# Ledger of designs, part 4: VHH binders against Putative asparagine synthetase [glutamine-hydrolyzing] 2

Target 1, 228 residues: Putative asparagine synthetase [glutamine-hydrolyzing] 2, of Methanocaldococcus jannaschii (q58456r2to229)
Amino acid sequence: CGINGIIRFGKEVIKEEINKMNKAIKHRGPDDEGIFIYNFKNYSIGLGHVRLAILDLSEKGHQPMGYNVDEDKIIYRDDELDRADIIIVYNGEIYNYLELKEKFNLETETGTDTEVILKLYNKLGFDCVKEFNGMWAFCIFDKKKGLIFCSRDRLGVKPFYYYWDGNEFIFSSELKGILAVKEINKKENINKDAVELYFALGFIPSPYSIYKNTFKLEARQNLIFDLD

## First folded at step 14 (VHH; from k24 with D101Y L103E)

Design k27
Fold by ESMFold2, look of step 18:
Structure k27 (fold): chain B 228 residues (1-228), chain A 118 residues (1-118)
Amino acid sequence: as target 1 above (228 residues)
Amino acid sequence: QVQLVETGGGLVQPGGSLRLSCAASGFTFSDYAMGWARQVPGKGLEWVSYIISDSETYYQDSVKGRFTISRDNAKSTVYLQMNSLKPEDTAVYYCAKDAWYFEFEDYWGQGTQVTVSS
């Protein structure tokens, strides 16, 4: 599976931008794809997903996946996601999701680990990741709290790249996804200090990156945006 | 649609010279940095040399003073002049369009073999 997203302040995210990102990483998920767009007063969000169906071949594994908290209802159709309070794009496998269903007495309807992530995030907030045994990269948009919560598994198995320049946050499972909508790799965007360090040391040490404003989310790291 | 075609590899004795060329098409060549990486037998890929502009060139310590990277934006071509070749320079050499992350297969050439031996 692959995930993509854009959070932009000042300009709207349009569906075609997310479609380009999904196309760029389609090899990660040839079975299914989805797009969510949300425009609000001073920010705009697009989320994209391409899926390789492993656990659930039905439509109920479709992403982006939403959760309407008041109705306790999972939403997995793109044109109905505006009714969700919490929306996720997720690549991974939570090995202990059945144990977590029992431990937290979750009522589930899709049979997916994706639903378990959504419902445990609703119950536990950011601490939900402490319960997970598995491999993951995800982005949760919590509409009512005005938050973006991104996370990567403790071993860093599932990839998460992002671009942030103060005006927009763009993420993807692969840099190809970011490149579909942002030219991060033109020569003026090369961090020459990082190049010098590479040739002197054999690697680019933290906190340097080769492209200006472009990063890889590290293993076991979380990233939280307050949209308000 | 990006195409990078390396030429100029071959067998050469220690102390000899080779000039690698990489003809590029499918993109605005002058907008991008270019580089040469190599894959020595039994090792991963490593950057050998990198060029942003004629005045902004970078080299691995083991090739400094022996190798010279250059580019001709009018011909959309990047070169690697390799002098005083040593057996440890034996590798497949790849030209790259700003491919610091090796996952970008579209941004790499097919490679050209350089063998330095008697």
Scores: ipSAE 0.482, ipTM 0.828, lowest interface PAE 1.9, mean pLDDT 88
Fold by ESMFold2, look of step 16:
Structure k27 (fold): chain B 228 residues (1-228), chain A 118 residues (1-118)
Amino acid sequence: as target 1 above (228 residues)
Amino acid sequence: QVQLVETGGGLVQPGGSLRLSCAASGFTFSDYAMGWARQVPGKGLEWVSYIISDSETYYQDSVKGRFTISRDNAKSTVYLQMNSLKPEDTAVYYCAKDAWYFEFEDYWGQGTQVTVSS
């Protein structure tokens, strides 16, 4: 599976941009894809997902996945996601999701660990990740609170790359996804100190990265945007 | 669509010279750094040389002083002049449009074989 997204301030995200990102990482999930667009006065959000459904093609595993809190209802069709209060794109596996379902007395309908993430985020907020035993990279858009919550598992098993320049936040499971909508690799964006270190050492040591404004979310890191 | 085509490889004796060329298309060439990487059979790719501008060039230690990278932005071409060639320089050489993450196959050429032997 793979995840993509754009959070942009003052300028609209359009569906075609997310479609380009999904296409760029389609090898991660050739079986299914989804897109969500949300426009608000001062910000715009696009989320994308590609899915590998090798065992079955249940539509209940489709992402982006949404949760309508008041109705206690999961939404997994792209054209119905406007009803959701909380929307996720997620790549990973939460090994203990059935245990968490019992522990927190969750009423569930899809049989997916994705639903458990959504409902535990609603119940526990950012602390939900302390309960998870697994591997993950996800982005949650909390519409009513105006928040973006991104997280990566404690061991960093699932990838999460992002670009941030103060105007837009672009993320993807692979740098190719970001490159589909932002030319991060133009020569003015090369960190020359990183290049010198590579030719001196044979690798680029932390905290350096080869491209300016482009990062990998580290193991156990969370990233939170207040959109207001 | 990005297209990189390497030429100039071949068989040469130790101490000889070759000039590799890489014709680029499908992007604004002058906006991007370019590089040469090589693959010895059974090994991973390693960067040999990298060029941002005519005055900003980088080389691995084993080729420094023997190889010279250059670019002609008007012709959208990057070159690698390889002098004083040694048998350990034998490899497939790939031209790259800023492909620090080697998984970007559409940012690499198809490669040209260089063989240095008697």
Scores: ipSAE 0.450, ipTM 0.821, lowest interface PAE 1.9, mean pLDDT 88
Fold by ESMFold2, fold request of step 16:
Structure k27 (fold): chain B 228 residues (1-228), chain A 118 residues (1-118)
Amino acid sequence: as target 1 above (228 residues)
Amino acid sequence: QVQLVETGGGLVQPGGSLRLSCAASGFTFSDYAMGWARQVPGKGLEWVSYIISDSETYYQDSVKGRFTISRDNAKSTVYLQMNSLKPEDTAVYYCAKDAWYFEFEDYWGQGTQVTVSS
């Protein structure tokens, strides 16, 4: 599976941009894909997902996945996501999701760990990740709170790359997803200090990156983005 | 589609010289940095040399003073002049369009073997 997204201030996100990102990482999930677009006055959001291995029961595992809090309903069809309060794109496996379902007495309808993430985020906020045993990279859009919550598992098993220049935040499971909508690797975008450090040390140390404004979310890191 | 074709590899004795060439097509060559990486037997892939412009070149310590990277934007070609070759320089050498994340297979050539032995 793979995830993509664009968050932009003062400029809309169009579906074709997310289509390009999904296409760029389609090898991660050739069997299914989904797109969510939300253009609001102060910000615009696009989320994309590609999924591997589709079974006839798998439609409930479709992403982006949404949760309508007041109705206590999971939304897993792209054309119905406007009714969701909280929306996720997620790649991973939460090994203890059944234990968490029992511990927090969650009523679930999809049988997916994705739903458990959504409902625990609603109950615990950002602290929900402290409960998870597993591997993950995800982005949650919380419409009511006006925020983006991105997270990566403690061991860094699932990838999360992002670009941030003060005007737009673009993320993907692979750097190819970002390159589909942003040309981050032209020579003017090379961080020459990072190049020099690589040749001196054999690696690029934190906090340097080879491309300006482009980073990998590190293991056990969260990124919280206030949209206001 | 990006195409990178390396030439100039071969067998040489220690102390010898080789000039590697990489003909590039399928992109605006002058917009991108270029480099040479190598796969030493039993080790991972590593950058050997990197060029942003004729005045902005970089080398790993083991080749400084022996190797010279250059580019000709009019010919869309990057070169690696390799002098005073050592057995430790034995590797497959790859030309690369600025692909620091090696999962970008389209940004790498097929490679050319350099063998330094008597």
Scores: ipSAE 0.463, ipTM 0.818, lowest interface PAE 2.0, mean pLDDT 88
Fold by OpenDDE, fold request of step 16:
Structure k27 (fold): chain B 228 residues (1-228), chain A 118 residues (1-118)
Amino acid sequence: as target 1 above (228 residues)
Amino acid sequence: QVQLVETGGGLVQPGGSLRLSCAASGFTFSDYAMGWARQVPGKGLEWVSYIISDSETYYQDSVKGRFTISRDNAKSTVYLQMNSLKPEDTAVYYCAKDAWYFEFEDYWGQGTQVTVSS
């Protein structure tokens, strides 16, 4: 599986952009794909997901996945995601999702760990990740609060790359996803300090990155964007 | 689609010289940094040299003073002049379009064999 997304201020995100990102990382999930676009007054959001069907291909595993809090319903279809209050694109596996379901008395309809993430986020907020045991990279759009919440697992098993320049946030499971919509690798965007460090040390030390404004979310780290 | 074609490899004696060329197409050459990496059998890829512009070149310590990277934007070509070659320089040399990550397989050429041997 793979995840993609764009959060942009001042310019609408179009479906084609997310589609390009999905295509760029399609090898991660050739079996299914989803796209969500949301345009608000001051920001636009696009989320994408490519799916690898390990066991079965059903709507239950389709992403982006939405949660309508008021109705306590999971939204499966892309064309219905506008009804969702919380939307997630997720790559990973929460090992203890069943335990969490019991611990927090969550009612679930999909049987997926993705749903557990959504509902636990709704209940606990950002602290939900403290309960998770597993490997994950995800991005949650909380429509009600106007927030973006991204998270990567404690060991950094699932990849999460992102671009941020103060106006546009682009993320993907792979740099190829970002490159599909942003030319981050042009020569003017090369971090010369990082290059020098590489040739001096044989590696690029954190927090340096080869591409300006481009980062890898570190293990155990979260990103929170207030969109308002 | 990005295409990179390396030429100039071959067999040389220690102390000899080779000049590698990489003809690039499928992208705006002048907009991107270029580089050369090499792979010794049984080992991973390592960057040998990197060029952003004529005044911005980078080299692995092991090749400093011996190798010179250059580019001709008009010809969409990057070069690696290799002097004073050593047996340790024996490897497959790859031209790369800013391919810092292994996942960018399409940004690498097919490689050219350089063998330094008596």
Scores: ipSAE 0.763, ipTM 0.929, lowest interface PAE 0.5, mean pLDDT 93
Fold by ESMFold2, look of step 22:
Parts: sequence; structure tokens; C-alpha cells
Structure k27 (fold): chain B 228 residues (1-228), chain A 118 residues (1-118)
Amino acid sequence: as target 1 above (228 residues)
Amino acid sequence: QVQLVETGGGLVQPGGSLRLSCAASGFTFSDYAMGWARQVPGKGLEWVSYIISDSETYYQDSVKGRFTISRDNAKSTVYLQMNSLKPEDTAVYYCAKDAWYFEFEDYWGQGTQVTVSS
């Protein structure tokens, strides 16, 4: 599976931009894709997901996935996501999700670990990640609180790349997703220190990146945007 | 459409030389860094050499002093001069348009085989 997103503070997000990002990483999820767009007065959000449905044959595994808190309902169809209070795009496996469902007495309808993430985020806020045993990269948009919560598993198994320049935050499971909507690979944007380190060490060590304003979210790291 | 076409590979004895060329089209060549990567049998792809400008070139340690990367922006062409070749240099060599991640198929050429053996 793969995730994409754009959070922009000066211009609306257009569905075609997320389409391009999903297309760029389609190999990660050839079976299904989804898009969510939310344009608000001071910020705009697009979320994208591509899914490999080998383990989940149900349409109820579709993402982006939404949760309407007041009605206690999961939303997994793109054209109904406007009713959701909390929306997630997620790549990973939460191995203990059945234990968490029992521990927190969660009433669930989809049978997915994705739903468990949404409902535990609603109950525990950012601390929900302390309960998870697994591998993950996700982005949660909390519409009522006006925030974006991104997280990566403790070992960094699932990838999360992002670009941030003060005007827009763009993320993807692969750098190719960002490159579909932002030209970050022209020669003036090459970080020459990172190139030297690669040829000296055989890898680019954190926190260096090959492109300006472009990073990999670190293992165990969370990133929170206050959208106001 | 981005297109990269490598030429100049072949069979050569240890100690010999080859010159690889990569003709590029479908993008503003001078705006991008270019590189050579290789696929050694049984191993993944690795960067061999990288060029941003005529004065900004980079090499894997195993090829320093033996290989020289250059570019001709007027001809949209990047070159790799390979001297003092060793059997360990045997690989398929790929020209790359600044794609540090190998899944961009239009950012890579088809490759050219270099074989160094007696």
C-alpha cells in the first residue's frame, strides 16, 4: 500500500494533483485507490491512497477511511467522506489490533486495523501510538480540531517522505509521489553534502536528504501541524 | 518523453578501456544532474559516478582514478571514460537522469553490458 498527501496554506489542492501522486506510486497498490479533498478558508488538504488488497478482499478496507464520531460510523467510500470528522491514510499492519479492540471495548464494523487506529486516536489522541505493536506510516486529518497528525513506526519499517517549505507540506510513501507534483530534483536543489556523504559512506545519513526541503520522517517520529 | 540511450559497452580484457555515451532527450538536459549506475550480477544497483557540472563530479571509491564522468550540454550527452578495467567492473551500466531511486523507468536508459574477462 501507499499514501500521499498535500497540505497547502495559500492555494487550494486540486484532485488531479492527488491523482498524479497516486499514479506515480500505483505499483504499491494496483488493486484500489482513493482520494479525499478538503478546501477550507486558510488551508487545503488532499489525501491519496493506493491499496494492494491481498489480505483484505472487502471494500471496507478502502482508504482514505473516515470516522464520524457522533454517529460512531466508519466511512470508506470517497463520495461520503465529507461526513467524517477524522480521516486517515495508512500503510502498515497493527499486529495487536484485536487485543486493542478487546482492551478498549471498541465496537467495530470493518474488521480492519485501520478502523482500530481511527477509534483509538479518537479516544487517546496522539498517545494512541504507544498502544500499537506493528509497522506503520499514516496521516490523520482531524477536521474538528484543525490538525494533521503524521506518525511512523518505532523501527521505521514503512516509509514516509515529505517536503516542507513554509507554504505546503507534501508527503508520500515514495519520493516519486512528491516528484509527481513538485520539481525538487533540478540540479540547484541537490544537496551536495548529501552526495558527498553517499559516495563516502554508501548511504545518506539522517538528517541529510538528497533534495532541499525534502526529508524522510524518522523512525518513531511524529509530526503535527496546527492548521490555524 | 524522457529518453536515455547508452552506447559503448562490450567485451574488454583486464587493463583495457571503454568509453560509454548516453544520449538524452525529452527534457532540458542542462537543468539536471546526470549519473551512471551499474547492476553487478547478484547484487542490486549502485551509483558509480555522478555529475552536476563540469567541476562537480563524484565517484565511487572503487573507480576513482580509473573512471571519468563528463557531459556535453550542447549535445545533451553524458560520458563515462573507463580505464584500467577490472573483472569486478563487469556489470550492466545505466545512464540516469538524477533518479536516486530506481523506479523511474523513463529516468533510466536500457543499459549497456560491460564485460571484463580474459
Scores: ipSAE 0.433, ipTM 0.820, lowest interface PAE 2.2, mean pLDDT 88

Design k27
Fold by OpenDDE, look of step 15:
Structure k27 (fold): chain B 228 residues (1-228), chain A 118 residues (1-118)
Amino acid sequence: as target 1 above (228 residues)
Amino acid sequence: QVQLVETGGGLVQPGGSLRLSCAASGFTFSDYAMGWARQVPGKGLEWVSYIISDSETYYQDSVKGRFTISRDNAKSTVYLQMNSLKPEDTAVYYCAKDAWYFEFEDYWGQGTQVTVSS
């Protein structure tokens, strides 16, 4: 699986951009893809997901996945995501999602760990990640609060790259996803410090990438954006 | 479409020299950093040398003082002068456009075999 997204101020995100990102990382999930676009007064959001069917591919596993809090309903169709209060793109596995369901008395309809993430976020907010045992990278858009919440697992198993320049936040499971919509790889945008680090250490340490304004979300790290 | 064509590889004795060339097309060459990576069978790709500009070159420690990377923007070509070659330098050498993690297969060439053996 792979996740993509664009949060932009002052310019609308178009579906084609997310399509490009999804296509760029399609190898991570050739079996299904989803797109969510939301345009608000001050910001525009695009979320994308590509899915790898390990078991049976069902509609209930489709992402982005939404949660309508008032109706207590999961929305897993792209054309209905406008009804959702919380939307997530998620790559990973929450191993203890069943235990969490029991612990927090969550009623679920899809049987997916994604649903558990959504509902637990609604209940616990950012602290929900403290309850998770597993590997994950996800981005949650809380429409009601005007908030973006990104998280990566404790060991950094699932990748999460992001570009941020103060006006545009672009994230992807791979750098290729970002490159699909942002030309960040010109020589003027090379992070020379990162290059030096590589040749010194044999790797580029987090949170840096080879490109300026482009980072790897560190293990156990969360990113929160107040969009208002 | 990005195209990278490596040439100049071959069999040389220890202490010998080779000059690799990479002809690039399909993009504005001067706008991008270029580099050389190598792969030993069974091992991962590793950057050998990286060039942003004439004054901004980087080398793996194992090749410092022996290899020299250069570029000719007018010819859209990047070079790797390899001197004092060692058996440990034996590998397939790939020319790479700026695709640091080598996840972008279209950003590196087919490779050229360099074999250093007595």
Scores: ipSAE 0.765, ipTM 0.906, lowest interface PAE 0.6, mean pLDDT 93
Fold by ESMFold2, fold request of step 16:
Structure k27 (fold): chain B 228 residues (1-228), chain A 118 residues (1-118)
Amino acid sequence: as target 1 above (228 residues)
Amino acid sequence: QVQLVETGGGLVQPGGSLRLSCAASGFTFSDYAMGWARQVPGKGLEWVSYIISDSETYYQDSVKGRFTISRDNAKSTVYLQMNSLKPEDTAVYYCAKDAWYFEFEDYWGQGTQVTVSS
């Protein structure tokens, strides 16, 4: 599986942009893909997902996945996501999701760990990740709270790359996804300090990255945007 | 449609010289940094030399002072002049359009073999 997204302040996100990102990483999930677009007065959001569904192409595992809190309803069809309060794109596996259903008395309808993430986020906020035993990279858009919550598992098993220049936040499971909508690798965007360090050391040490404004979300890291 | 074509490889004795050339097309050559990477048999790829502009060149320690990278933006060509060659320089040499992440196969040439042997 793979995830993509664009968060912009001052310019809309169009479906074609997320579609380009999904196509760039389609090898990660050739069986299914989904797109969510939300253009609001002060910010715009696009989320994308590609899925590898080896055993069953069930619609209930489709992403982006949404949760309407008041109706207690999971939404897993792109054309119905407008009614969701909380939307996720997620790549990973939460090994203990069945234990968490029991521990927090969750009623679930899809049988997916994705739904458990959504419902535990609703109950626990950002601290939900303390309960997870697994591997993950995800982005949650919380419409009512006006925030974006990104997270990566404690060992950094699932990848999360992002670009941030103060005007837009673009993320993807692979840099190819970002390159589909942003030319991050022109020579003016090369971090010369990172190049010098590579040739001196044989690698680019943290916190440097080779492209300006382009980063990897580190293991155990969370990233939160307040959209208001 | 990026295309990179390396030439100038071959067999040379230790202490000899070779000049590699890489003809580039399918992109605005002057907008991108260029480089040479090599794959030593049984090992991974490593950057040998990198050029952003005429005054911004970089070299791996093992080749510094022996190799010189240059570019001709008018001809869309990057060069690697290799002097005082050693057997340890034996490798397949690849021209690269700023491909710090090796997953971008379109940003690499097909490679040219350099063999340094008595």
Scores: ipSAE 0.456, ipTM 0.812, lowest interface PAE 2.1, mean pLDDT 88
Fold by ESMFold2, look of step 17:
Structure k27 (fold): chain B 228 residues (1-228), chain A 118 residues (1-118)
Amino acid sequence: as target 1 above (228 residues)
Amino acid sequence: QVQLVETGGGLVQPGGSLRLSCAASGFTFSDYAMGWARQVPGKGLEWVSYIISDSETYYQDSVKGRFTISRDNAKSTVYLQMNSLKPEDTAVYYCAKDAWYFEFEDYWGQGTQVTVSS
């Protein structure tokens, strides 16, 4: 699977931008894709997902996935996501999701670990990640709290790249996704110190990045935007 | 669509020289850094050399003083002059459009074989 997104503060996000990002990483999930767009007065959000489904395509695993808290209802159809309070795009596997369902007495309808993440986030907030045993990269848009919550697993198994310049935050499972909507790799954007370090060491050490304003979310890191 | 075509590989004796060329099309060549990577048998891809401008060139330690990267923006071409070749330089050499830690096959050429053997 793969995830994509754009959070923009000055301009709207249009569906075609997320379409381009999903197309760029389609190889990660050739079987299904989804898009969510939310344009609000002070910010705009687009989320994208591509999914690999084995044997058949179950609509209950479709992402972006939403949760309407008041109705206690999971939403997994793109054209219904505007009714959700909390929306996620997620790549990973939460190994203990069945144990968490029992521990927190969760009533679930999809049988997915994705739903368990949504409901535990609603119950525990950012601390939900302390309960997870697994591998993940995700982005949650919490509409009522007006925030974006991104997280990466403790070992950094699932990839999460992002671009941030103060005006827009663009993320993807692969840099190709970001490149579909932002030209991060022109020569004026090359961090020459990172190049020097690579040829000296054989790798680019943290916190250096090869491109200006472009980063990898580190293992065990969370990133939170207050949209208000 | 990005297109990179390498030429100039072949069989050469130890101590010999080869000049690799990479003709680029499908993008504004002068806007991007270029590089050469190689696939040594039994190992992964490794960067050999990288060029941003004529004054901004970088080399793997094992090739410093022997290899020279250059570019001709008017011809949209990047070169690798390889002197004092050694058997350990035997590899498939790939031209790359700024392909840092990516799986971007569109940003890599088809490769050219360099074999250094008696």
Scores: ipSAE 0.502, ipTM 0.843, lowest interface PAE 1.7, mean pLDDT 89
Fold by OpenDDE, look of step 14:
Order: structure tokens, then C-alpha cells, then sequence
Structure k27 (fold): chain B 228 residues (1-228), chain A 118 residues (1-118)
């Protein structure tokens, strides 16, 4: 699986941008893809997901996945995501999702760990990640609160790259996803320190990437954006 | 579409020299850093040398003092002068646009075989 997203101010996000990102990382999930676009008065958001369906090809595993809090319903169709209060794109596995369901007395309709993430976030907020045992990278758009919540697992197993320049936040499971919509790889945007680190160490350590304004979300790290 | 075509590889004896060339097209060459990576059979790709500008070049420690990377923006070409070649330099050498992730196959050439053997 792979996740993609764009959050920007002052310019709308169009479906084609997310589609380009999804195509760029399609090899991570050739079986299904989803797109969510939301253009608000002061910000625009796009979320994308590509899915590798190993066990279940059901539409219930489709992402982005939405949660309508008032109706207590999961929305897993792109054309209905406008009805959701909380939307997520998620790559990973929460090993203890069944235990969490019991612990917090969650009713579920899809049987997916994604649903558990959504509902537990609704209940516990950002602290929901403290309950998770597993590997994950996800981005949640809380429409009602007007915020973005991104998270990476404790060991940094699932990748999460992001670009941030103060006006636009672009994230992807791979740098290729970001490059699909943002030309960040020009020589003027090369992080020379990162290059030096690579040739010194044999790798670029987190949180840095080879490009300026482009980072790896560190293990156990969360990103929160207040969009209002 | 990005195209990278490597040339100049071959068989040489230890201590010999080769000059690799990479002809680039499909993008504004001068706007991007270029580099050379190599892959030994059974091992992963590794960057050998990287060039942003004439004054900004980088090398793997194992090739420092022996290899020289350069570029000609007018010709959209990047070069790798390889001197004092060693058997451990044997690999397929790839020209790469500024892509530091190997999943982006389009930003790598087909490669050229370099074999250093007595």
C-alpha cells in the first residue's frame, strides 16, 4: 500500500494531482486506488491511496476511508466521502486492533484496523497512537476540527516522506510520489549536507532527505497542522 | 521523457583507465544534479559520484583520488573518468539524474559494464 496527500493554502487541489501521485507509487498497490479532494475557503486538501490487497479485495478496505461521527457510519466510497467528518489514508497494520476494539468498546462494521484507527482517534484524539501496536504511516483529515494529523510507527517501519515550505504540505510513501506533483529535485534544491552525509555514512539519516524542505517523518513522530 | 544513455564501459586490466559518458535528454540538463551509481552482482546500487556543479562534486571514499566526475551542460553530458582501476570496481555503472531512490527507474540509464581483470 501507499499513501499520498497535498495540503495547500491559496490554491485548490485537483483530482489530477492526486492521481499523478497515485500512479507514481502504483507499484506499492496495484489492486485499488482512491482519491479524496476537499477545497475549503482557506485551504485545500487531497488524499490518495493505493492498495495491495493480499487477503481481502472487498470494497470495505478501500481508502481513503471516512467516518461520519453523527451517524456512526464508515464511508469507503470516494463519491460519498463528502459526508465524512474524519478521513484517513493509512498504510500499515495495527496488530492489536481487535484488542483495542474490545478495550474501548468500539463497534465496527468493516472489520478493518483502519476503522479502529478512525474511531479511536475520534475518541482519544492524538493519543490514539499510544494505544497502537504495529507498523503504520497515516494521515487523518479532521474536517470538523480543521486539522491534519500524520503519524508514523514507533520503529519507522512504514515510510512517510513529506515536503513543507510554509504554504504547501505534500506527503507520500515515496519521494517519487512527491516528485509527481512538485519538482523539488532541481540542483538548487539539493540538500548538500544530505549529500555529504550519504557519502560519509552510506545513507541519509532521518529526518533528512536529499532535497531541501523534504523530510522523512521520524519514527514515533506525529505531525499536526491546524488548518484554521 | 528522461533518457540517459551510458557509454565507455569495457574490459581493462588493473591499473587501467576508462572514461564513461552519459548522454542525457528529455529535461533541462543544467537544472539538475547528475551522478554515477554502480551495482555489483548480488549487491545493491550505490552512488559512486555526484555532481551539482564544477565546484560541487562528491565521491565515494573508495574512488576518491581515482575517479573524476564532470559535466558539459552544452552537450547535456556527464562523464566519469576512472583511473587506477581495481578489480573491486567491476560493476555495472549507471548514469542517474537527481533521483536518490532506486524505485524511479526512469531516471537511470541502461548501464554500462565495467570489468577490471588481469
Amino acid sequence: as target 1 above (228 residues)
Amino acid sequence: QVQLVETGGGLVQPGGSLRLSCAASGFTFSDYAMGWARQVPGKGLEWVSYIISDSETYYQDSVKGRFTISRDNAKSTVYLQMNSLKPEDTAVYYCAKDAWYFEFEDYWGQGTQVTVSS
Scores: ipSAE 0.816, ipTM 0.932, lowest interface PAE 0.6, mean pLDDT 94
Fold by ESMFold2, fold request of step 16:
Structure k27 (fold): chain B 228 residues (1-228), chain A 118 residues (1-118)
Amino acid sequence: as target 1 above (228 residues)
Amino acid sequence: QVQLVETGGGLVQPGGSLRLSCAASGFTFSDYAMGWARQVPGKGLEWVSYIISDSETYYQDSVKGRFTISRDNAKSTVYLQMNSLKPEDTAVYYCAKDAWYFEFEDYWGQGTQVTVSS
């Protein structure tokens, strides 16, 4: 599976942009794909997902996945996601999701660990990740609170790359996803200090990266945007 | 689609010279940094040389003073002049379009073999 997203302040996100990102990483999830677009006064958000569903053909695992809190309903159809309060794109596996369902008395309808993430986020906020035993990279859009919550598992098994220049945040499971909508690898974007360090040391040490404004979310790190 | 075609490899004796060429197409060549990497038998890939602009070139310590990278933006071609070759320079040499992450397979050429032996 793979995840993509764009958050912009001052310019809309167009569905075609997320479609380009999904196509760039389609090898990660050839069986299914989904897109969510939300353009608001102060910010715009696009989320994308590609899914490998060979062993489970249920459409209830479709992402982006949404949760309408007041109605306690999961939304897994792209054209109905505007009714969701909380929307997630997620790549991973939460091994203890059945234990968490029991521990927190969660009423679930899809049988997915994705739903458990959504409902525990609603119940526990950012601290929900302390409960998870698994491998993950996800992005949650919380519409009512006006925030984006991104997270990566404690061992960094699932990838999360992002671009951030102060005006737009673009993320993907692979750099190819970002390259579908942003030319991060033109020569003007090469970090020359990183190149010099590589040829002096044999590697590019943290916190340097080869492309300006382009990073890998580190293992066990969270990233939170206040959109208001 | 990006295409990179390496030529100029071959068998050469220690102390000899070769000039590698890489013809590029499918992108605006002058907008991108270019480089040469090599795959030494039994080892992984390593960057040998990198060029951002005519005045901005970089070299691995083991090849400094012996190898020279250059580019001709009008011909969309990057070159590696290899002098004073040593047996440890034996490798498959790959031309690369700014490919610091190997997940960009289509940003690499097919490679050209350089063998330095007596």
Scores: ipSAE 0.478, ipTM 0.824, lowest interface PAE 2.0, mean pLDDT 88

